# Ledger of designs, part 25: VH-VL binders against Mucin-19 (Muc19)

Target 1, 175 residues: Mucin-19 (Muc19), of Mus musculus (Mouse) (q6pze0r851to1025)
Amino acid sequence: STCHVYGEGHFRTFDGESYSFDGLCQYTFLEDYCGQENGTFRILIESVPCCENGLTCSRKVIVTFQDQNIILQDGKVTAVQTAESTDCRERSANLYSIHTVGLYLIVKLLNGIILIWDKYTKVSVILDPSWQNKVCGLCGNNNGDLKDDFTTRHSSVAAGALEFANSWKTSQECS
Key: E = the ipSAE of ESMFold2; O = the ipSAE of OpenDDE; V2 = 0.75 times the mean of E and O plus 0.25 times the DockQ between their complexes.

## First folded at step 15 (VH-VL; framework fv_denrakibart)

Design x6 (from w2 with heavy chain L99H; at its last look DockQ between E and O 0.85; V2 from the best seeds 0.00; counts 0 for: pae E 2.6 > 2)
Fold by ESMFold2, look of step 15:
Formats: sequence, C-alpha cells, structure tokens
Structure x6 (fold): chain C 175 residues (1-175), chain A 121 residues (1-121), chain B 113 residues (1-113)
Amino acid sequence: as target 1 above (175 residues)
Amino acid sequence: EVQLVQSGAEVKKPGESLKISCKGSGYSFTDYWIGWVRQMPGKGLEWMGIIYPRNSDTRYSPSFQGQVTISADKSISTAYLQWSSLKASDTAMYYCARHEWDYFSGYFDYWGQGTLVTVSS
Amino acid sequence: DIVMTQSPDSLAVSLGERATINCKSSQSVLYSELNKNYLAWYQQKPGQPPKLLIYWASTRESGVPDRFSGSGSGTDFTLTISSLQAEDVAVYYCQQYYSTPYTFGQGTKVEIK
C-alpha cells in the first residue's frame, strides 16, 4: 500500500482517500504508536515555504526509528543519534539505506518501510501487507475501510479533513 | 485536457540568440518536471535536461550543459529553452515534455507539438 | 550514463505479422525493492511528437491497443506488436529513467513490407 503527499498538501491515504491540507506545523505522517507507548517508529512532516510567496517549496521529513532521528531536509538525508543509546556498540550505521533512483531519494528502513522523497514536495511511504491495521496518522489507518480514514489522534472519526489533519499536529501549541 | 503548446518555428542565422517556449495547461504546472528533448533531422531523441518549475531546479545532460539555458516562469505556466549564440548544428526539432506524476516516475506522458529551429547562413 | 541500445535499427514486417524490437541497457534498470523496471517505450509516427506506449517495462498506457506489449527485466527488454497495422508505421524508442541523465535508445524504424 502507498500513501503520498505533494504540492500544497495534497494527500492520498493508504486506503485511497484524497484530501488537501497544508498546515504550517509539524504533523504525524505515519506512526505505529497510535495511542500506545510501545510503538517502533514515527514519520513526521513539515511544509517548507518558498520565500515570500507562501507556496510550499519542499517538505522536511523526520523519521524516528529505534535510536535515531533520520532527517530528510535540504535535499539530504542525515541521521542523529538519540540520547537513548547506552553503548557505542549498539549504534548501527545500517539502520537505513539510501538509494537514488531517477529523481528520487529512496530510504529503506530496517523494518522494510520504504520512504520516497523527490527532495521537494513529494513524499511517499510504501508499506507491505504486514502493516495492515497497525498504523495511523495523516496517511490513515491502512485498514482497507475508507469510512474511517479520517480517524483522529484521539480515535474518533472526524467529519472533515481539517479536523482530522489538525489532530495529527505534534504540538498543539503550534499555530 | 493536459496540453503543452510550444512557440512557432524559427529560422535564424549563426550567432543569433533565441528563446523558445512551452506553455503548460490543464494541470498544476508547478507539480511536474518539464523536460526538453532534441531531435536532429533524421536522428533519434536526445534528452537535454529538465526543470522543476516550483523552484527552478534545473538538471542538464552533460552533452548540453553550458550549451543551452532551461528556465521557467511559473506565473504564466511556461518553460523556456534558450541559446545565447546559435550554431548551424543547433538545427533540429525541439520538444518539451512532462514527467508523468508518479512517485517513482521519469517517463514522459505528454509532449508538446515541437518547435523546428533552422539555423543557416 | 546508462546507454540504451536497440536492435534492429530498422525492420520491415508484413501487415498482420508480429514485430519484435529489442532494447538493452548498459546496466540494470531494475529496482528490486519495488520490483520495477524503469523502462518506457515511445512511438513516434511520421511528422508527430513521440507518444508513450509502455512504462515500467510492461504496463500499457491508457488508450494503447492490446497488440502492443512489453516484456523483459534488468538489462534486456522487448516491445512486441502482435499483429502489425498500417498505423503502426513509426520509429520506436526505449528510454530508461533509472538514473539521470535519462537516455533513449537510438530508435527502431518499423515499416510495412
């Protein structure tokens, strides 16, 4: 299954719902926490505007996976070790791989999640079937049911995209 | 109703400048890369380069780097191919083409009608 | 740069007969993580711009007749026209989009015998 966003915040969820939202904050694109503390990853996105015209020029993507933050920004992929590492030997330089195919950077995480970024506004995530019913965020819940794709962070089904998307803001103090 | 409409044929002399255009319509111009392809008389297709109109990021084939300028004006949904000093060897048909929207794509789904450029003394 | 080589350079085929065009890349255009071959085929009829026929090596573009099919993987690809029609007289190009610069094959001219 595939979720993507492009342009001025045009989303297509894993289950095929399309909506538009281009907020100015950081939002959860995809995670497996979903109201629990025992998740394994988060993928966060932020829109980066073009100077003064207000158009979106790119997206910053932050992947929290195991002990690292993997940051897609300014056409580059970098990794920053979190403060949770207790031993240098536990650090793995191969927690992800980077490939360039055509115009796209492709980041494959150790858990098989594939993140595709054109270095600009297009961000896509591909999940294999093992992730069915295990994720949440702006990409929806990947359960095959379009009717609950607007499930908020609080497990309610929103009436529209705006309420749904704003519930996935990572800091409610951002405006 | 996606359309790429190119400017008309040109007859020029060596050393003259030229700027040809490609106007996109029926789609979101800033969301797609636009490429330029040269076809010399009786020859095949040559990828010249592409531009991302949202931010003007431009990539050239090594064969064309420094030989032409690719630009865009997103306010009028138009891409350009420009020579500062034409040579007789620039005589060719020039196509603009749009990358198909797909998160992995690099193939061209819509093509302009072509602009014939003839450079002769 | 990935070099794309087509064979034959030209071929003449009787109406209703099968036409086969080969395309070979100098390195693999298969991205195994997605099981996708980054290879497209275009048709250019006389006096017209190119038109997309096949992408991902084997997927037919909407509106393209069923007689056109693509096959192959990695470095070796084939475009097949199962029953040549008069309107299929054209030059056919393969193109890789695995890495920049994107490159085309030199073209294969298909004529009616």
Scores: ipSAE 0.504, ipTM 0.798, lowest interface PAE 2.6, mean pLDDT 87
Fold by OpenDDE, look of step 15:
Structure x6 (fold): chain C 175 residues (1-175), chain A 121 residues (1-121), chain B 113 residues (1-113)
Amino acid sequence: as target 1 above (175 residues)
Amino acid sequence: EVQLVQSGAEVKKPGESLKISCKGSGYSFTDYWIGWVRQMPGKGLEWMGIIYPRNSDTRYSPSFQGQVTISADKSISTAYLQWSSLKASDTAMYYCARHEWDYFSGYFDYWGQGTLVTVSS
Amino acid sequence: DIVMTQSPDSLAVSLGERATINCKSSQSVLYSELNKNYLAWYQQKPGQPPKLLIYWASTRESGVPDRFSGSGSGTDFTLTISSLQAEDVAVYYCQQYYSTPYTFGQGTKVEIK
């Protein structure tokens, strides 16, 4: 299953729902927390506008996986260890891999999740079947049902894309 | 319908400058890279470079780096290929092509009709 | 740079017969994590721009006849025309998009015997 966003906020969920949303806040693109305290990963996205006009030039991506923060920004991938890791240098080497194929950066996490970034507006996440109904966020819940793809952070089904997307803001103070 | 329409044939002399164009239509121009491909008479296809119109990020083949300039004007959905000083060896057909990025690919799904550039003294 | 080499340079085949074109890359164009071969095939008829036939080594572009098929993986690829038609007379090119710069094969001219 593949979820992607591109351009001025064109989304396609894992279940195949298409919607458009162009917010300027930080949003949960994909996670497995889904209202629970126990999660293993979180992918956040932020749109970076062009200086010349109102177009989106890029999307910043932040991946939190175990004790690693992987940041996709300015055409580069950087990794920062979280403060909770006491022995960070040796453990980080096997948590993810980075590849460049064609024009794209590909980050593969140890848990099998693949993140693909065109270094600009397009971000895709590929999940194996084992992640069925185990995720939430702007990518939907990956349960095979298009009707509930707009499941909000509050476990309700939004009536529209705007309500849905706004529910996945990382901060409600951001408008 | 996706279309790439290139400017007309050019006849130039060595040392002259030239700028040819490729106008896209029928799709979101800023969401696709545009590539340029050279084909010398009776020869094969040569990838010259590619540009992302959204921010004009440009990548060149090493063989063409510094030899040509690729640019774009997204306001009119147009990509350009230009020479500051033409050589006889620049005589060729030049194609622009849309770079497909579905599933993070890199093939060219739509092509312009080509612009023939003839450089002779 | 990845060098693409096609064979043969030219091929004459009778109408209705199978035409086989090979393409070799100097490096693998298979990305194992996605199990995708970053290889495309194009057809170019005289006086026309190239036309996309196959992408991902084996996926036919929309509108391409079933007689065209792509196969192979890694470094060795094949374009097959199961039954050559008169309209198939053209030069065929393979192209890798695994790494920049993108590179094409030198082309294979297919003619009717």
Scores: ipSAE 0.867, ipTM 0.933, lowest interface PAE 0.5, mean pLDDT 94
ESMFold2 (binder alone), look of step 15: mean pLDDT 94; pTM 0.955

## First folded at step 16 (VH-VL; framework fv_denrakibart)

Design y1 (from w2 with heavy chain Y103E; at its last look DockQ between E and O 0.83; V2 from the best seeds 0.78)
Fold by OpenDDE, look of step 16:
Structure y1 (fold): chain C 175 residues (1-175), chain A 121 residues (1-121), chain B 113 residues (1-113)
Amino acid sequence: as target 1 above (175 residues)
Amino acid sequence: EVQLVQSGAEVKKPGESLKISCKGSGYSFTDYWIGWVRQMPGKGLEWMGIIYPRNSDTRYSPSFQGQVTISADKSISTAYLQWSSLKASDTAMYYCARLEWDEFSGYFDYWGQGTLVTVSS
Amino acid sequence: DIVMTQSPDSLAVSLGERATINCKSSQSVLYSELNKNYLAWYQQKPGQPPKLLIYWASTRESGVPDRFSGSGSGTDFTLTISSLQAEDVAVYYCQQYYSTPYTFGQGTKVEIK
């Protein structure tokens, strides 16, 4: 299953729900924490506006996976080890791979998750079936039910896209 | 309906400048790359380059780098191809085309009707 | 740059017969992680712009007749017209979109024998 966002905040969840949301904060695009302390990965997104107008020119993506932070920004992928990492740069080679195909950067995590970025507004995540019912965020919960795709950070079902998306802000102080 | 409409045929002399246009409609112009393809008389298709109208990011084929300029005006959903100084060898049909990105692809799904450029003394 | 080479340059086939066009890439256009071949086929009739026929090596574009099929993987690809029709007279091009610059084959002219 595939989740994606593009343009001025056009989303398609894993279960196929489409909605539009244009926020200027940082949001949880996808994670497996889902209110629990024990998670393995988190993908955050931020819109980067164009200088000349209010259009979104790019989306910054931050992937937290094990002891690595992978940052997609300015057309490049960079990785930073977290403070808990005792080993040098060699660890990153085993945790993820990066490929360039056509116009796109592709990051494949060791857990099988594939992140595709066009270096601008388009971000996609591909999950294998093993991730069913194990994720949450703007991409939905990947449970095959469209009715509960708008499950908020608080485990409630939002009435609309705005409420849903706002619940996945990484900081509530941002509006 | 997605459409790409190009400017009319051009007859020019060597050394003259030229700018031809391609107007997109029926879709979000800023969400798709637009490409230019050259076809010399009786010859095959040549990938010249592409532009992303949203921010005017442009990618050229090495063969066309520095030979032409690709630009876009997203306010009027138009892409351009221009020469500062035409040569007789620039005589060709020029196509604009939309680059599909579904599933992160790179093929041309819609094409303009073409602009014939004739350069002769 | 990835070089695309088609064969033959021209093909004459009788009406109702099979036409086969080959396309070879100088490098693999298969992305193994997604198991996708970044290869497209186009049809260009006389006096017309090219028309997309096949993408991802084997997926037909909407509205394309079933007699057109694409096959192959890696570096070797084939466009097949199972039963050539009069309206199929055209030049056919393959194109890779695995890496920029995207490149076309030199084209194969298909005519009625």
Scores: ipSAE 0.873, ipTM 0.933, lowest interface PAE 0.6, mean pLDDT 94
Fold by ESMFold2, look of step 16:
Structure y1 (fold): chain C 175 residues (1-175), chain A 121 residues (1-121), chain B 113 residues (1-113)
Amino acid sequence: as target 1 above (175 residues)
Amino acid sequence: EVQLVQSGAEVKKPGESLKISCKGSGYSFTDYWIGWVRQMPGKGLEWMGIIYPRNSDTRYSPSFQGQVTISADKSISTAYLQWSSLKASDTAMYYCARLEWDEFSGYFDYWGQGTLVTVSS
Amino acid sequence: DIVMTQSPDSLAVSLGERATINCKSSQSVLYSELNKNYLAWYQQKPGQPPKLLIYWASTRESGVPDRFSGSGSGTDFTLTISSLQAEDVAVYYCQQYYSTPYTFGQGTKVEIK
């Protein structure tokens, strides 16, 4: 199953719902926390505007996975540690792999999630079947049911994309 | 309905400049790469380069780097192919084409009708 | 740069018979982690722009007749026309889109014998 966003916030969920939302804040694209503390990852997105024309030039993508933030920004993929490690790690932890194919950067996470980024506005996530009914966010819940794709952060079904998408904002201080 | 409409045929002399156009309609112009393909008389297709109109990122085939300029004006949904000084060897059909939108692809799904450029004394 | 080589350069086939066109790439165009071969086939009739037939090596574009099929993986690919029709007379091109520049094969001209 594939979820994507492109342009000025044109989304297609894993279950096939299409909607537009042109938000200026940071939002949860996909996560497995879904109201609980025992999640393993979050994928956050932010729109980056072009200088003088007001269009979206790119998206910054932040993947929180285990002890690291994996950041897709400025055409690059970098990783920074989010917490002080308690383990001695003499070998590198291969939490992800990066490949360039054609015009795309492809990041495969250790948990099997594949993130595809064109270095600009297009961000896609591919999930294998093991993630069915285990995720939430702007990509929907991947449960095969189009009727509940607008499930908010609070587990209610919104009537429209604006209410749904704003519920996935990570900071209420952003407009 | 997606359309790519190219400017008309050109007859030029060596040393003259030329700018031909490709206007896209029926889709979101800034969301797709546009490419240029040369076909010399009796020859095959040659990938010249592509442009992403949103930010004007361009990629050239090494054979064409420095030989032509690819540009776009997103305000009028138009891509351009430009020569500062034409040679007789530039005589060819030039196609514009759109890259498929899918994030994993790079094939051309829609093509313009072609612009015949003839360069002769 | 990935070089695409087609064979044969030209092919004459009787109406209703099978036409087979081969395309070889100088490097693999398979991205195994997505299980996708970055290869397309185009048809170009005289006086017309190219038309997309096949993408991902074997997926038929909408509206393309069932007699067209693509196969192969990695470096070796085949376009098959199972029962040649008069309207299939054209030049056929393969193209890789694994790495820029997205190179074309030199073309295979298909004619009726």
Scores: ipSAE 0.659, ipTM 0.846, lowest interface PAE 1.6, mean pLDDT 88
ESMFold2 (binder alone), look of step 16: mean pLDDT 94; pTM 0.961

Design y2 (from w2 with heavy chain F104W, light chain R60L; at its last look DockQ between E and O 0.82; V2 from the best seeds 0.75)
Fold by ESMFold2, look of step 16:
Structure y2 (fold): chain C 175 residues (1-175), chain A 121 residues (1-121), chain B 113 residues (1-113)
Amino acid sequence: as target 1 above (175 residues)
Amino acid sequence: EVQLVQSGAEVKKPGESLKISCKGSGYSFTDYWIGWVRQMPGKGLEWMGIIYPRNSDTRYSPSFQGQVTISADKSISTAYLQWSSLKASDTAMYYCARLEWDYWSGYFDYWGQGTLVTVSS
Amino acid sequence: DIVMTQSPDSLAVSLGERATINCKSSQSVLYSELNKNYLAWYQQKPGQPPKLLIYWASTLESGVPDRFSGSGSGTDFTLTISSLQAEDVAVYYCQQYYSTPYTFGQGTKVEIK
């Protein structure tokens, strides 16, 4: 299954719901925490404006996975290991693989998640089938049911995209 | 409906400049790469290069680097192919085409009608 | 640069018979992590722009008759027309989009025998 965002916040969820949300904050694109503390990953996104009014230049993507923060920004992918990791620091070479195919950077995580980034506004996530019903965020819950694709961070079903998407903001201090 | 409409046929002499256009409509112009493809008389298709109109990121085939200029004006949804000094060997059909944005693709899903450029003394 | 080589250059096939066009790439165009072959096929009739037939090596574009099929992986690909129709007379091109510059094969002209 695939979720993507492009342009000025045009989303398509794993279950096929399309909506627009032009948020200026950091949001949870996808995670497996979903109201619990025992999750294994988060993928966060931020829109990066161009100098032109109303035009998005690119997206910054932040992935937390195991002991790594993987940053997709400025056309490159970097990893920042957590300060108190007990893992050997050379293990970062096995956390993810990076490939350039055509016009895209493709990052495959060990957990079966594939990120595809055009280095600009388009971010796509492909899930291994094992992730069905195990995720939440702006990409929806991947449960095959369009009726609850707008499930908020608090497990309620929003009436519209604005309420749904703003519930996935990672900081209440951002406006 | 998605359309790519190219400027009309051109008859030119060697040494003259030329700028041909490709206007996109029916889709979000800044979200798609636009490419130019040359077809010399009786010959196959040649990928010349592509441009991403959002930021003018331009990629040329090595065979065309420095030979032509690809540009875009996103305010009018138009891509351009330009020569500063035409040669007789530039006689060809020139197509613009849109790269599909879905997934992570790079094939051309919509094509312009072509612009025939004839360069003769 | 990835060089795409088609064979044959020209093919004459009786109406209703199978036509087979081969395309070889100088490097693999399979991205194994996604199991996707970055290969497209186009049809170009005289006086017309090219038309997309197949992408990802084997996926038919909408509106393309099911007598067209694509197969192959890695470096070797095949376009098959299972029962040639009069309107299938055209030049066919393969194209890789695995690595820039994207490149086309030289074309295969299909005629009725």
Scores: ipSAE 0.609, ipTM 0.832, lowest interface PAE 2.0, mean pLDDT 88
Fold by OpenDDE, look of step 16:
Structure y2 (fold): chain C 175 residues (1-175), chain A 121 residues (1-121), chain B 113 residues (1-113)
Amino acid sequence: as target 1 above (175 residues)
Amino acid sequence: EVQLVQSGAEVKKPGESLKISCKGSGYSFTDYWIGWVRQMPGKGLEWMGIIYPRNSDTRYSPSFQGQVTISADKSISTAYLQWSSLKASDTAMYYCARLEWDYWSGYFDYWGQGTLVTVSS
Amino acid sequence: DIVMTQSPDSLAVSLGERATINCKSSQSVLYSELNKNYLAWYQQKPGQPPKLLIYWASTLESGVPDRFSGSGSGTDFTLTISSLQAEDVAVYYCQQYYSTPYTFGQGTKVEIK
């Protein structure tokens, strides 16, 4: 199952729902926390404009996985170890892999999640079937039901894309 | 319907400059890379380079790096290929083509009709 | 750069017979994590621009007759026309899009015997 976003905020959820949203905040693209304290990964996205007129040039992606923050920005992938980690940088080498295929950067996490980035506006996430009904965010809940794809951070179903997307802002102070 | 329409045939002399165009329509121009492909008379296809109209990021084949300039004007959905000084060896058919976005691919799904460039003294 | 080599350079096939074109890449164009071969085939008829036939090595482009098929993986690929038709007279090209520059094969000319 694949979720992706591209261009001026065109989304396609894992379950196949399409919607458009182009906010200027940071949003939860995909995670497995879903209101719980225990989770294993979180993918955040931010739009980066090309110019003052607001055309989106790129999307910054931040992947939190175990003790690593993987940042996709400025056409590159960088990793920052969290403060909770007491191990050396070499230990994190097995947590993810990075590949360049064609125009794309591909990050594969140890848990099997694959993130694909075109270094600009296009971001895709591929989940294996084991992640069914175990995720939430702008990508939906991956449960095979289009009717509840707009499940908000508060576990309600939004009436529209704007309400849905706004619920997944990482900070409500951002407008 | 996706279409790429190229400018007309050109007849030039060595040393002259030239800029040919490729206009896209029927799709979001800023969401797809546009490429240029050279085909010399009776020869095969040569990948010259690609441009992302959104921000004009350009990638050249090493064989064409510094030999041509690829550019785009997204306001009019047009890509360009230009020479500062043509050579007789630049005589060829030049195609523009759209690079498909189908699950992170890189093939050309739509092509222009081609622009014939003839350079002779 | 990945070098694409086709074989043969030209072939003549009788109407209704099978045509087979091979394409070899200097290095693998298979991305194992996705099990995808970054290989496309194009058809170019006389006086026309190229036309996409196959992508991902074996997926037919919409509108392409099913007599066309692609096979292979890694470094060795094949385009097959199960029953050659008159309208299939053309030059065929393979192209890798595994790494830039996205190189083409030199082309294979298919004619009617």
Scores: ipSAE 0.856, ipTM 0.929, lowest interface PAE 0.6, mean pLDDT 94
ESMFold2 (binder alone), look of step 16: mean pLDDT 95; pTM 0.963

Design y3 (from y1 with light chain E33Y; at its last look DockQ between E and O 0.82; V2 from the best seeds 0.77)
Fold by ESMFold2, look of step 16:
Structure y3 (fold): chain C 175 residues (1-175), chain A 121 residues (1-121), chain B 113 residues (1-113)
Amino acid sequence: as target 1 above (175 residues)
Amino acid sequence: EVQLVQSGAEVKKPGESLKISCKGSGYSFTDYWIGWVRQMPGKGLEWMGIIYPRNSDTRYSPSFQGQVTISADKSISTAYLQWSSLKASDTAMYYCARLEWDEFSGYFDYWGQGTLVTVSS
Amino acid sequence: DIVMTQSPDSLAVSLGERATINCKSSQSVLYSYLNKNYLAWYQQKPGQPPKLLIYWASTRESGVPDRFSGSGSGTDFTLTISSLQAEDVAVYYCQQYYSTPYTFGQGTKVEIK
């Protein structure tokens, strides 16, 4: 299944719901926490505006996975430690791989999540079937049911995209 | 309906400049790369280069680098192919085409009607 | 640059018979992590711009008749027209989009015998 965002915040969820939202803050694109504290990853997204105020130039993507922050920014992928760890080199070699194909930069996580970025506004995530019903965020819940794709961070089903998307903001102090 | 409409045929002399256009409609122009493809008389298709109109990121085939300029004006949804000094060998049909956006691809899903450029003494 | 080579350069096929066009790339266009072959086929009828037929080596574009099929992987690809019709007289091109420049094959002209 695939979720993507492009342009000025045009999303398509794993289950096929399309909506528009391009807030100025950091938002949860996808995670497996979903109201629990025992998750294994988060993918966060920020829109980077152009100098022209009507257009988004790119997106910054932050992947929190196994005590690493993997950052997609300025056409590059870098890793930053998120927690105390002494085995950074081996962990990065075992946790993800980076590839370039055509116009796209691809990050494959060890657990089978594939993140694809055009180095500009388009960010896509592909999940293998093992993630069915295990995720939440701006990409929806990947349960095959469009009726609850607008499930907020607080487990309510929003009537519209704005309420849904703003619930996935990672800091309420932004905006 | 997605459409790419190109400027009309041109007859030029060697050494003259030329700028031909490709206007996109029916889709979000800044979300798609636009490419230019040359077809010399009786010959096959040649990938010349592409531009991303949102930021003007431009990629040329090595065979065309320095030979032409690809540009775009996103305010009027138009891409351009430009020569500063035409040669007789530039006589060809020139197509613009849109790169497909979905599935992390790079094939052309929609094509313009073509612009015939004739350069003769 | 990835060089795309088609064979034959030209073929004549009786109406209703099978036409087979081969395309070979100078290096693999398969991205194994997505299991995707970055290859497309185009049809250019006389006096018309090219039109997309097949992408990802084997997926038909919407509106393309089912007599057109694509197959192959890695470096070797085939476009098959299972029952040639008069309107299929055209030049056919393969194209890779694995790396820029996204090169085309030289074309294969298909005619009615």
Scores: ipSAE 0.653, ipTM 0.840, lowest interface PAE 1.6, mean pLDDT 88
Fold by OpenDDE, look of step 16:
Structure y3 (fold): chain C 175 residues (1-175), chain A 121 residues (1-121), chain B 113 residues (1-113)
Amino acid sequence: as target 1 above (175 residues)
Amino acid sequence: EVQLVQSGAEVKKPGESLKISCKGSGYSFTDYWIGWVRQMPGKGLEWMGIIYPRNSDTRYSPSFQGQVTISADKSISTAYLQWSSLKASDTAMYYCARLEWDEFSGYFDYWGQGTLVTVSS
Amino acid sequence: DIVMTQSPDSLAVSLGERATINCKSSQSVLYSYLNKNYLAWYQQKPGQPPKLLIYWASTRESGVPDRFSGSGSGTDFTLTISSLQAEDVAVYYCQQYYSTPYTFGQGTKVEIK
């Protein structure tokens, strides 16, 4: 199952719901926390404009996985170890892999999640079937039910895309 | 309907400059890479380079790097290929094509009709 | 750069007979994590621009007749025309899009015998 966003905020959820949203904040694209304290990964996205009031030029992606923050920005992938980790940086070598195929950067996490980035506006995540009903965010809940794809951060079903997307802002102070 | 319409045939002399165009329609121009492909008379297809109109990111084949300039004007959904100084060896058919990105691909799904460039003394 | 080599350079086949074109890449164009071959086939008829036939090595583009099929994986690929028709007279090209530059094969000319 694949979720993606591209262009001026065109989304397609894992369950196949399509919607458009172009916010200027940071949003939870995909995670497995879903209101719980225990989670294993989080993918955040931010739109980067080409110029003032211009087209979206790129999307910054931040992947939190175990003790690593993987940042997709400026056409590159960088990783920062979190302060909670006491292990050396070399330990992270097996947590993810990076590949370049064609125009795309591909990050494969140890848990099997595949993130694909065109270095600009296009971000995709591929989940294996084991992740069914285990995720939430702008990508939906991946439960096979299109009707509840707009499940908000508060576990309610939003009436529209705007309400849905706004619920997944990482900070409500951002408008 | 997706269409790529190229500018007309050109007859030039060595040393002259040239800029040919490719206008896209029927799709979001800023969401697809546009490529240029050279085909010399009686020869095969040569990948020259591609441009992302959204921000004009351009990738050239090493064989064409520094030989031509690829550009785009997204306001009019047009891509360009230009030479500062033509050579007789630049005589060829030039195609523009849309690069498909479905499922993270890189093939050309739509092509322009081609622009014939003839350079002779 | 990945070099694409087609064989044969030219092929003459009788109407209704099978035409087979081979394409070899100097490096594998298979991405294992997605299990996809980054290989396309194009058809170019005389006086026309190229037309996409096959992508992902074996997927037919919309509107392409069933007699066209692509096969292969890794470095060896094949385009097959099961029953050659008069309108199939053209030059066929393979292209890899695994890494830039996206290189083409030299082309195979298919004619009627």
Scores: ipSAE 0.859, ipTM 0.928, lowest interface PAE 0.6, mean pLDDT 94
ESMFold2 (binder alone), look of step 16: mean pLDDT 94; pTM 0.960

